# Designs tried in a protein design chat: VHH binders against tRNA(Ile)-lysidine synthase (tilS). Part 35

Target 1, 344 residues: tRNA(Ile)-lysidine synthase (tilS), of Thermosynechococcus vestitus (q8dih2)
Amino acid sequence: MWGIHHARLHTTLKTQQWLPLGSRILIALSGGQDSVCLTRLLLDLQPHWQWSLVAVHCDHRWRADSTANANFVQQLAQKWHLPCEVVSAPDLPKTEAAARSWRYQVFESVAKALDCTHVVTAHTQSDRAESLLLHLLRGTSPDGLATLLPSRSLGAIQLVRPLLGMTRAQTAAFCQAYGLPIWQDETNHNLEYRRNRLRLELIPYLQQHFNPNVEEALAQTAELLASDRAYFEAEVERLAPTVLREHPPALDRLRLREFPLALQRRLIQCFLRQHLKRGLNFRVIEAVRALMTTGNGSQTASLPGGQHLRVCGRWIELVRPMPPPPAPVPPDPGERSPPPSPLY
Below, E stands for the ipSAE of ESMFold2; O stands for the ipSAE of OpenDDE; V2 stands for 0.75 times the mean of E and O plus 0.25 times the DockQ between their complexes.

## First folded at step 14 (VHH; framework vhh_h_nbbcii10_fgla)

Design J6 (from L6 with A53Y; at its last look DockQ between E and O 0.75; V2 from the best seeds 0.00; counts 0 for: pae E 2.8 > 2, framework grips)
Fold by ESMFold2, look of step 14:
Structure J6 (fold): chain B 344 residues (1-344), chain A 132 residues (1-132)
Amino acid sequence: as target 1 above (344 residues)
Amino acid sequence: QVQLVESGGGLVQPGGSLRLSCAASGYESFTFSSYALGWFRQAPGQGLEAVAYISSSGGSTYYADSVKGRFTISRDNSKNTLYLQMNSLRAEDTAVYYCAAKYGSLDYSGSPEWRAWEYDYWGQGTLVTVSS
């Protein structure tokens, strides 16, 4: 039975074509409220889109109830005639970063095995707002605030987030109105997790005292920043061959001067990401940019790994550490020639 | 492309009347008269129901049997606005009401498109509560 959220999602998918007609789609199904809502919506829309749907459940095995969670998901999928794969974690570091990295590796692997072209996750408008706030509080560039894109590449497949137009309150109301069983995770209320504190304390405070529509406002800001990032990424890709030299690695500082400040920074960032494994930050970008106007032979301080950048005429060149020289060969006993001084 | 904003909902006693409005806007090439328009509603625990339809020209109107004789759909192309006049309201009319738009420059004889999946634009919704 179609409701307003089916209608809205359907029109969004017609407009954006994130999940084209006939796609084979892998659904990330945790059993939580948002993932159950997403799965039900896609199943109800399936006849109009001719999708092939299959679910994947990622079992981190960090908690005693992980088997019960996986059983819940499998029973729900069976009830809905939805094929479902369960993948259990290997021995992972117990961090959210490691868990997220593993989940996305699973998505790529399972999608390849099942010939899926798309994977969908149940990230909501509320998640996008929360992610923007978390990144802002940590301190990051505008690109880092462009969180949770509606569609992006994940290896050979497209990762799509169809629920970015719905808040968590709306997915809850959907599940309640349709009588959908959901898995309640006790850690969702644990205030020791920073995201849970933001969700349970900060967001409600902002809604009550500042803007009742703050989740939408923050998500719109993230979307605007994402479109800006995409524009600059395309411009950098177009311009890089005219500014960056590959062998030896260098920046054309005379050409670089011709661009506005924003492009100067992004072209330098592009160059540095290609050649530095660590230590790239705003201060390094500005130190390199300063070399556009300095004399020949000027250089940055040493960067991690022993590298630095140095002005060589029109070029700002990357200078790498030299290997140690070979040891001098000592003279034979009894030879009267002096040892070679320059080899020391 | 098209933005729809409903207004006029509220609390009304049985037998009362209420008029809903839906203001439409779009990009500079937007032409309100190119759209067929409808009103839908969703009551608690129910699916989305078509209530009334008006063709792009305004020449044809259709109503669900449950509201015939009580509700009147109309449009004012000079104001880019769709209306629903609701008279003799009943408790079962309690729902969130949505306006919806579908691109179309010609009227069709016979049954209009009543199904929600045929419409391309949706309003935010306005709550109508009919209670003693």
Scores: ipSAE 0.429, ipTM 0.808, lowest interface PAE 2.8, mean pLDDT 86
Fold by OpenDDE, look of step 14:
Structure J6 (fold): chain B 344 residues (1-344), chain A 132 residues (1-132)
Amino acid sequence: as target 1 above (344 residues)
Amino acid sequence: QVQLVESGGGLVQPGGSLRLSCAASGYESFTFSSYALGWFRQAPGQGLEAVAYISSSGGSTYYADSVKGRFTISRDNSKNTLYLQMNSLRAEDTAVYYCAAKYGSLDYSGSPEWRAWEYDYWGQGTLVTVSS
């Protein structure tokens, strides 16, 4: 039965072309309400779009009910005639970050193995709002607030989030309306997780006391910030070749001075990301910016990896630590010249 | 991006009347008069149903058989607003009502439900409850 959410999703997909006609799509299916909602919507739209659909379930193995969850997903997939792969996690740190990283690796790997060009996740508008708040509260750059893009690259595949226009309440209502079975994860109520505290306490408080539409407002803000980010990224890409020298690595400090502060920082960041594996932060960026107006020979403090930046005329050059001079080869113990034979 | 906002829904007794409105907004380049408009509804446990359509100029209208003679679709292009006058309401009219917009003309071929696929923009909906 085709409903409003089908129509909306279809319209969105038609407009954005995130999931082209005839695409082979990998669905991240957790068994929760959002992923079940997404899966059902895509299956219902499948005849129209001629997709090839396959599901993947990531079993983190850190919950007591993880096996039961996997079985639930497999049964659901079977019922829906949806091919489904279950991947179990190796020994991973029990952190959300580690789990997330592993999931995306699995998505990429499985997509590649199954010749999928797209992976879809069931992130919602609510998730977008939550992510924005989490990032805001921990402190982040504007780019960090541009959370959960509708589409991004994941290696050679495209990751798409088709439900970013739906709230969690809407996905719940959808599942209920269509009688869809959902797996209830008990960990979703654990307040030890910051995200759950946002979901269960902070957002409701904001809805009640500040703005009943706070989720939508935050999600819209994230969208706007995403567009700004995209603009700046495009500008950096356009301008980088004019300011960055690759051989030897350097920045054109005279050219950098002509750009707005935001672009200066982003271009410097772009340069540093190419050469620094770690330790890139606001302080380092500002240290490099300071070199734009300092005298010849001025340099930054030592950066991670023993590198530093130094002013050489027009250029801010990356200076790499010189390999330690080869240890002096111990003088070959000179062949003791035999004592001169006594001249008889 | 075009935004559609429905209003006018509520609780009404059988035989009563309601008037729904849909206000459209967008960028400066958005021309309301270039869009055909429609009303859809979805009742609990049911699919999306086409209720009425109106052409971009307002010169042509179409109604589902279930609402013919009772409902009137109209538009005011000067106000960027779509209307649905609902008279002689019945319990079976209980649903969330959605306005939708399509650039250009409507194709009246096929089933009303399928025509939903042609629309480019959707409102958030307004609930109409007909109950004693």
Scores: ipSAE 0.772, ipTM 0.926, lowest interface PAE 0.6, mean pLDDT 91
ESMFold2 (binder alone), look of step 14: mean pLDDT 82; pTM 0.845

Design J7 (from L6 with A53F E113R R115S; at its last look DockQ between E and O 0.73; V2 from the best seeds 0.00; counts 0 for: pae E 3.4 > 2, framework grips)
Fold by OpenDDE, look of step 14:
Structure J7 (fold): chain B 344 residues (1-344), chain A 132 residues (1-132)
Amino acid sequence: as target 1 above (344 residues)
Amino acid sequence: QVQLVESGGGLVQPGGSLRLSCAASGYESFTFSSYALGWFRQAPGQGLEAVAFISSSGGSTYYADSVKGRFTISRDNSKNTLYLQMNSLRAEDTAVYYCAAKYGSLDYSGSPRWSAWEYDYWGQGTLVTVSS
């Protein structure tokens, strides 16, 4: 039975073409409310779009009920005639970041193995709002606020988030309306997690006292910021070849001066990302910017990896640490001069 | 992005009347008069049902059999607004009512039965409850 959410999703997919006709799609299926909702919607739309659908479940092995969750997902998939792969995590640090990283690696690898061109996750509008808020609270750049893009590349695979226009409340209602089984994750109530505190305490408080539509407002803001980010990224891509020299690595400081501050920073960042593995921050960017107007021979402090930037005329050059001079070859133990022949 | 916002829903007694409105807003390039419009509804536990349709000019209207003679769809292109006058409401009319827009649906001689899948924009919906 098709409902409003089917119609909306169909319209969105038709307009955006995120999941082309006949695509082979990997569904991230956790067993939770949102992923079950997404899976059911895609299955219902499948006859129209002629997708090949397969599911993947990532078992983090962190929870005592992780095996039960995996079994639940497998049973659900079987019931729905949906092929499903379960991948168990190796020993991972018990951090959200590590878990996230691993999941995306799994998505990419499984998609590749199964010849999927797309991976879909069940991130919602609520998730987008939460992510924006979390990033805002910790401090971030504008780009950092452009959270959860509807579509992005994951290696050779396209990651799509079809439910970004749907709230968690709507996914709940959907699951209830259609009698869909949902795995209840007990960790969702653990307030030790910042995200849960946002969900359970802060957002409700904001809804009650500031804006009942705060989730939508934040999600819209994220979308707007995403569009701005995209614009700037395109500009950086366009301008980078005109400002960045690759051999030897350098920045054209005269050209950089002609750009707005925002572009200066982004271009510098672009350059530094190519050469610095770690330690790129606001301070470093500003240090490089300062070199745009300093005298010849001026240089930054040592950057991570022992590199620094130096002004050489028009150019800000990346200076790599010179390999340590070869250890002085120990003097060849001088050939012991044969003892002077006795003066016959 | 074009937005459709429904209003006018609420609780009503059987035999009562309600008037729903759908206000369209969007980019400057959005021409309301170029869109055919429709009302859909979804009752609890039911699928999406087409209720009424109106052509871009307003010259042609179509009604589901379940609402014929009771409901009237109309539009005001000058106000970018779609209306649904609902009279003689019944318990079975209880549903969330959605406004939808389809681009390029001009008046044609046929009785268009538009599928929900043909629509380009959807509203958030307004709840109509008919209860004694």
Scores: ipSAE 0.683, ipTM 0.898, lowest interface PAE 0.7, mean pLDDT 91
Fold by ESMFold2, look of step 14:
Structure J7 (fold): chain B 344 residues (1-344), chain A 132 residues (1-132)
Amino acid sequence: as target 1 above (344 residues)
Amino acid sequence: QVQLVESGGGLVQPGGSLRLSCAASGYESFTFSSYALGWFRQAPGQGLEAVAFISSSGGSTYYADSVKGRFTISRDNSKNTLYLQMNSLRAEDTAVYYCAAKYGSLDYSGSPRWSAWEYDYWGQGTLVTVSS
């Protein structure tokens, strides 16, 4: 029946319009508690939103029980009158990252085949907190800490995470209260996996000794960083035509000097992303930024691919290396050499 | 955005009384008096049940039949606070109680009059247990 989590999700969807009225939605259904909770909530809300719902289950074939998991999901979907596609990996994925990449390719492919405009995954507030911590411990940029957006593009479709307002404890309680069957993944308890160690050891420790609401606090930090990133991305888009020159590629360093440090870095980053295939990192951005206040002819070190940036008046220009000159050919006094063949 | 925080829940004996409060705040030109408010409850394993409603002005109140004569909804617009006075409590009143807010009037006119889907803001809830 309709409870508080239905009411809260309904309200969020009304205000945010992540899943508009009448959408065709592909649900990522693993059989775990979060995905079962999500699926039940969307089925219960469906009459108010007129959604078309279909599920997809990705069978990674990593575990001996993967066929049993797929059967569980298909039986649950049948009981709920929910169309369900099962897709098996063509090769066993070598890593968690490869498995995740494959799942997202499946989402795009199945959504196209079934004419779905949206894909939903069951990422929770707890997942967002865990992802922020993992990225923070890796030492990424503030943009990299803006993890697990509520809605983003995935190719031609929109990927939506409707459960970011619920913790894992709440999805568990929901499934228990409604008597929902759940597939238990034994790897969820394996401490050799880094995310499981965060979930089972670090987060509980932080809750007990530092902040009982730490999952919410971390997820709110991720959301605030996402809002900041969106603002800066919009500002860079607006300002780029006044600072970036395409032909030949250059940055207007006098214009750059007028902006705060954060915008300087982001405009330089935008320029470099357009013109460098690799080698972009914080050190390179700062080396280019340093050229704002140096004399003509100042330049960066060479980057992979032989490119560098050089001051030319008000511009910081992208420069490629000169090709080497052709080798001289000694003249033959008794014979004139023919023109060089392109096949030599 | 409107934030709602309930308080005043706890354990009480049958026949006892309890007063719930819901403090409201906002981050923009928040005007509490522009919101219609309600109390809802959810008993373990049950759905969400409407308990009481009060209009934005406070001039109209409505109660579920199960609580009429025992519960009183009120609001203090100077303190941005909604109240629920619960008297003659029964074991059946055991639930998590939530306050909810809707800007202006309710736009749904069917039965029931104060359906949960009409509200846009919800508190985190406060537990009321009626047991001896």
Scores: ipSAE 0.366, ipTM 0.785, lowest interface PAE 3.4, mean pLDDT 85
ESMFold2 (binder alone), look of step 14: mean pLDDT 81; pTM 0.836

Design K1 (at its last look DockQ between E and O 0.81; V2 from the best seeds 0.00; counts 0 for: pae E 3.4 > 2, framework grips)
Fold by OpenDDE, look of step 14:
Structure K1 (fold): chain B 344 residues (1-344), chain A 130 residues (1-130)
Amino acid sequence: as target 1 above (344 residues)
Amino acid sequence: QVQLVESGGGLVQPGGSLRLSCAASGYESFTFSSYALGWFRQAPGQGLEAVAAISSSGGSTYYADSVKGRFTISRDNSKNTLYLQMNSLRAEDTAVYYCAAGTYSGSPEAEWFAWEYDYWGQGTLVTVSS
């Protein structure tokens, strides 16, 4: 049955073209309310869009009820005539980061195997707000606040988040209204997880005492920041060839001076990312930026990997550590002259 | 981005009347008169139903059979506002009413489908009860 949420999603999809007509789409289906909501919406829209839909469930195997959850998802998928793959995790560190990384790897792998061009996840506006807030609290760059983009690349696949316009409350109401079964994750109430603390304590406090629409406000902020980020990324891509030299690796410090501070930092970052595997931080960027106005021969401290940057005229050059001098070739053990034959 | 805000909903007795309003706002470049407008409703446990539609010029109006003769859709382009006059209300008219806007690109009949609209309001609840 077509409802307001169907109409809104359809309009969004029509406008944004995130999920083209006839696309083969992999749905991340956890069994929770958001993923169930997404799946139902997509199934209902399927006749119009002519999608091929497949679901994937990631079983992390870290919860006692993980098998039951997987079974629940399989039954649901079967009921809805939705093909569903269940992938069980190997022994993973019990961290959210590791689990997330694994899930996305699974999405990419399964999508590839099933010839899906798109993967959809059920991230909501609420999730976007929470992520923004979490990143803000831990300290981040503006780019770090541009959380949960509506669409991004995942290898050769496009990851799409169609529910970013819906709140968690709305997805809950949807599931209730349509009588959809939901798997309840007991871990969602565990306050040991920072995200749960945000959901259960901080956001409600903010809603009560500061702004009842704080979730929407934060999500909108994230959206705006995402657009800014995209602009800067495009500018960096456009400008990088004009300021970055590849052979030998260097930055044009005279050209860099012509750019706004934000672009200077981003271009420097772009350069450093090409050459540094680790250790890129604000201090390093500023150290390089300082070289734009320093005298010839000025250099940064040693960077990770033993590299440093040095001013050479108009260029800030990347200096690589000299390979250790070849170990002195041990003197060829002189041909031991055969002992003189005993004169008989 | 165009925003649609509905108002005028509430509790009314059978046989009563309500007037819904939908105020459109957006960027300075937003031309209200260029949009076809419609009213939709969704009752609890029911799907989204088209109620009434009006062309961009206001010259053409369409009504669901269930509301024909009782409801009147109108627009004031000078105020960027859409109206729905609801008379002789019935219990079956109980629903959340949504305002929608879209670019008119097709036949008048196309305005009757929800998928032809590009913008949606948050809705206003109309309850008809004794």
Scores: ipSAE 0.691, ipTM 0.903, lowest interface PAE 0.7, mean pLDDT 90
Fold by ESMFold2, look of step 14:
Structure K1 (fold): chain B 344 residues (1-344), chain A 130 residues (1-130)
Amino acid sequence: as target 1 above (344 residues)
Amino acid sequence: QVQLVESGGGLVQPGGSLRLSCAASGYESFTFSSYALGWFRQAPGQGLEAVAAISSSGGSTYYADSVKGRFTISRDNSKNTLYLQMNSLRAEDTAVYYCAAGTYSGSPEAEWFAWEYDYWGQGTLVTVSS
């Protein structure tokens, strides 16, 4: 039975074409309310899109009930006539980063084995709002605030997040209205995790006392920042060949002066990312930008790795440090070769 | 860029009347008169039900059997507004009502199906209770 969330998702998919007609789609199915909601929505839309659907459940094996969770997911998939693969983790570090990295490797591997072109995850508008807040509180760049893209490449497949238009409250209501069984994870209530404190304490406080629609507002901000990032990345890619020189590495400071400040900074950042392994920050970018208007021979202080940038006429050139003198060559102790294999 | 906003919902006793409005706005070459319009509703535990639809010109109207004779769909293209006059309300009419717009002008059945619509309002609640 189609409800309003089916209708809205359908029109979004018609407009955005994130999951084209006839796609072979791998669904990440954890058994939680968001993933169950996503799976039901896609199954209900499937007749109109001619999709091939298969689920994957990633069993981290971190909790005693992980086998019961996997069994729950398998039984649900069987009831829904949805093929389902269960993949169990090796010994992972017990961090969110390691678990996420492993899951995405599983997505790529299973998608390749089953010839899927897309993988979908059940990230919601609420997740996007939470991620933006976490990154904002750390003080990241605007590009770092562009969290949880609706669609992006993951190796050879596309990762799509169809539920970014729904809040967690809406996925819960959907599951309740349709009588969908949900696996409850006890760690969702553990306030020692920063994300859970944000979800259970901060967001409700903001909704009640500041903006009932704060999750939507924050997710819209993340989307606007993502589109800005995409625009600047494309513009930098187009302009870089005319501003950056590879051999020897340099920036055309006369050309750079023609651009607005935002592009100056991003072109400099692009150059430095190609040639520095670490140590990129706002201070370094501004030090290089200052060389646009200084005299010949002006230079930055030493950067990580001992490099610096120096004005040479039209160019701001990257100067590598002199390597230390080589140590005296030790005497050759003689060389041995393995015996040849006995062959014809 | 197109926004549909419903209003006029509320609590009413059985046998009463309500008039729903749906105001449309947009920034591009949105021309309200080029859209077919519809009202859908979703009751608790049920799917979307098409309630009424009206062609872009206003010359053709369609109604669910459950509302024929009680509900009247109309549009005012000069005000970019769609209406639903609901008379003789019953408890079974309790639902969230959604306004929808689509640019199709194909078969008569196209105006009846939710998947043919491209713009949806946020909904207005109608409760019919003693």
Scores: ipSAE 0.364, ipTM 0.786, lowest interface PAE 3.4, mean pLDDT 85
ESMFold2 (binder alone), look of step 14: mean pLDDT 80; pTM 0.832

Design K2 (at its last look DockQ between E and O 0.74; V2 from the best seeds 0.00; counts 0 for: pae E 3.3 > 2, framework grips, unsure alone 64.8 < 65)
Fold by OpenDDE, look of step 14:
Order: C-alpha cells, then sequence, then structure tokens
Structure K2 (fold): chain B 344 residues (1-344), chain A 130 residues (1-130)
C-alpha cells in the first residue's frame, strides 16, 4: 500500500537518481526497524523502478541471539520473496570499528558476486545527527562532521542511504502502521556504547532543554557540511596538478600562497597522503605550511618513514632517507693458494 | 528548496467544516504560480489517497469522487498559498492531509498521481468525530 513515505522516497529517488531504473540493488538487512522499513519501501517501489533486489545479512556472531536474528531475517526475506544472503563473521575484534569494516567488506564482496551496482543501507536522519554529534564531541575536522553521505563509492559499487531524510521515529511508525516484524536488539539499551548514550540520554536532554528539533538541525548541518566538503574536494582535485609536482615529489610554495588557508591545508594534505602511509595530522600540515614562508634549506622534522620536507627555491621537496650505503662487500676470500705439493 | 507547511487541521464534528491552508516558501526564484498543487490524505492503516488537485494556472481542478461536491481546492498565487475548503465532513474523512507541489506538464491524469509531485508537506491531522 502506497503511503506518504513511499511518495517522499520516490520523489527523492527521482530527483537524485541514486538508484537508477532497472538497477540491481543489494539491501543491507539487519532485521531492525530501519532496515525492515527500507526493505519494505524498496519492495513496494520495485514495480515502478524495475529494480532487481537482493538482501544481505551480516551475522557478527558476537551476540547470543545472532543466529536467531539471522533466521528471522531469512524468514522475512522468504516471506517477501526477496533473495537473501547471510554472511557470518570470522573471528573479529569485538569493536564497532572492526564490525563496521567487515560489514562494508561483505557488502562490496557480495554485491560484486551478485552483480549488484548499488548497495543500500538504512541509515536515518537520526543516525546522521548522532554521528555528527559523536564526532563533534571527540573532536574532528569539518570534514569529519559531514557524516553519512547520501551516496558514496564503495569500490566499484555505489553505496546509497535512502532513509537519510527519515527519522527513527518515522521508521518506527512506518513499521507499526504496516505491521512489519522487527528484530529487537538488546544491545541497543546498553549504555556502555557511546552511541546508545547519545540516543538514550544526551539527545533527549538536548531535545528537552535546548531544541526539540535538534536531530533535524544536526542532520541538516551535516548535509551542509557535506556540500562544502564536496566543493573543497573538487577544488583540490582541480588545483592539485597546478601545485603538486610528482617527479621529484614537491609542492609549489609560491602557488600555495595564492590560495586561501583552507585550500592550502587541503592541498598539503593531499600531497602528504600520497607519500605518507601514517602519521598525517594537523601539526604535520602546519609544519609544511610554515615552509611556505621560510628560507631556503628550511626543513620539517622527520616524518613517519624517515622522510622530511625541505625548501628548495620555490619548491617544498619531499626528501626520502638515503638508502643505507651498500654493506661493504666482504673482501672476496682470496683464493687460498693450494698448499705447496710436498717435495718429495 | 521549496517548503510546504500545512495548517488548519483539527477536531471537527460530522457535518462540520474545516479550511486547510498550505503555505509555500522557497528561494527567491521560487515561482508559486508555476507549480501544480494537490491535496492528499492518508488515514490510519490506509494508503495515500488523492483528494484534490489544481493546475498551475488555477484553471483546472480535480476531485476524488469521495469528496466531490463537499471539498473545494483553491489557490492564491499572491500569497503562495493553497487552500482546501472541506464541508460536510464525515468520519471517513479522518486522515492526515498533505499538500504537494509539482512542475510537471502533462495529462490531467498525471496530476492525480502522487508520484508526479516533487514536494510534500509535513501534513496536518483532520479528525472527524462525534
Amino acid sequence: as target 1 above (344 residues)
Amino acid sequence: QVQLVESGGGLVQPGGSLRLSCAASGYESFTFSSYALGWFRQAPGQGLEAVAAISSSGGSTYYADSVKGRFTISRDNSKNTLYLQMNSLRAEDTAVYYCAAGTYSGSPELEWLAWEYDYWGQGTLVTVSS
């Protein structure tokens, strides 16, 4: 049955073209309210859009009820005539980061195997707000606040988040209204997880005492920041060839001076990311930026990997550690002259 | 981005009347008169139903059979506002009413389809109860 949420999603999809007509789409289906909501919406829209839909369930195997959850999802998928793959996790660290990484790897792998061009996740406006707030509280760059983009690349696949315009309350109401079964995750109430603390304590406090629409406000802020990020990324891509030299690796410090501070930092970051595997941080960027106005021969401290940057005229050059001098070739053990034949 | 805000919903007795309003806002370049407008409703446990539509010029109006003769759709382009006068309300008219806008050109039949609209309001609740 077509409802307001169907209409809104359809309009969004029509406008943004995130999920083209006839696309083969992999749905991340956890069994929770958001993923169930997404799946039902997509199934209902399927005749119009002519999608091929497949579901994937990631079983982390870290919860006692993980098998039951997987079974629930399979039954639901079967009921809805939705092909569903269940992938069980190997022994993973019990961290959210590890679980997330694994899930996305599974999405990419399964999508590839099933010839899906798109993967959809059921992240909501609420999730976007929570993620922004979490990142803000831990300290981050502006880019770090641009959380949960509506669409991004995942290898050769496009990851799409169609529910970013929908709140968790709305997904709940949707599921209730349509009588959709939902798997309840008991861990959602565990306050040991920072995200749950945000959901259950901080956001309600903010809603009550500061702004009842705080979730929407934060999500909108994230959207705006995402737009800004995209602009800067495009500018960096456009400008990088004009300021970055590849052979030998260097930055044009005279050209860099012509750019706004934000672009200077981003271009420097872009350069460093190409050459540094680890250790890129604000201090390093600022150290390089300082070289734009220093005298010839000035250099940064040693960077990870033993590299440093040095001013050479108009260029900030990446200096690599000299390979250790070849170990002295051990002197060829002189041909031991055969012992003189005993004179008889 | 165009925003649609509905108002005028509430509790009314059978046989009563309500007037819904939908105020449109957007960027300075927003031309209200270029949009076809519609009212939709969704009752609990029911699907989205088209109620009434009005062309961009206001020259053409359409009504669902269930509301024909009782409801009147109108627009004031000078105020960027859409109206729905609801008379002789019935219990079955109980629903959340949504305003919608679109810039589609086509057959009148298309103007009746929810998926042809580009913007949606948040809705206003109309409850008809004794």
Scores: ipSAE 0.735, ipTM 0.917, lowest interface PAE 0.7, mean pLDDT 91
Fold by ESMFold2, look of step 14:
Structure K2 (fold): chain B 344 residues (1-344), chain A 130 residues (1-130)
Amino acid sequence: as target 1 above (344 residues)
Amino acid sequence: QVQLVESGGGLVQPGGSLRLSCAASGYESFTFSSYALGWFRQAPGQGLEAVAAISSSGGSTYYADSVKGRFTISRDNSKNTLYLQMNSLRAEDTAVYYCAAGTYSGSPELEWLAWEYDYWGQGTLVTVSS
């Protein structure tokens, strides 16, 4: 039966077209309340959207109960007539970063194998608020605060987060009201994990003492920053051909002076991302920006990999270290000396 | 960005009355008078139920059988506001009430279909209890 969350998601998808009519969609199904809520919503909307739905469960094999979790997900998918793939991890480092990296690799590979164009995850408004706080506490740029985009590229597919309009409390209430079985992950209550401390201690404190709607407020801030980031990324893409030279790599510092500070920094960042493997930070961007107004021959310090930037007239050029000697060219095996004449 | 904001909900005794309002705001491209409007409600553990709908001009109104004669839908296009006057309230009217706006055709059967609406409010709780 359709409720308000079906109606709201349906209208959001009509407006945003994140999951177009007839799409083949891979659902990340962990068995937790948010992923079960997402899956049920998409199954209920499926007749109106003509989607092809397939689930994937990523079994990290870190917990003793990981096989029971996978069995739970498979039984739920079978009950719902939802095709489901289970992928087990190899031996991974036991870090959140390694697990997340592996999951996204699985999403991309399974989507390719099944011809899915989209993958969906069950990140909520609460997750977006938590992510913004975590990034803020670590100290990051405005782009880093634009967390958990509703839609982004993941290789050749689109990763979509349809539940950013629902809080974790709302997904819990949805599952309870519709009698949906969920898998309870014991680590959700472990306060040794920074995100769990934020979720279980900090956010409730903020709700009680500062703003009962703090999750929505923080998620809205992340969304506003995301739209600003998207605007600037589009502007940089449009302007880059007029400022960046590819051969040899350089920045047009006279052209660069014409732009506001924000665009100067973003254009320099774009250039450096194309040519540096590591070592890009705010200080490097500012060192390059300072070259806009210095004399010919001014340069930055050496960057990782031995590269640096140097003023050459109107250009700030990337100077690379001397390359190693080239490998010897093998002789052409078909080349032959002319034979001596039969007549001498 | 269009916002629909409901107000006027609360606790009321059986037989009492409430007036719900839904204020619309948004960017210049949102023209309130071009939308058909509706009220929907959802009681705990139940699906979304259509309550009443009104055409863009206000000339046609529609009501669920369960509320006919007790509820009146109206709109004021000069104030971008939708209203629901609820009289003779019963315990069965307890629900969260949502306002919605859509640009679909004016067919009466389509106005009952929640998936034909494009904008939804956050809801206002009405509790009818002794």
Scores: ipSAE 0.355, ipTM 0.782, lowest interface PAE 3.3, mean pLDDT 85
ESMFold2 (binder alone), look of step 14: mean pLDDT 79; pTM 0.820

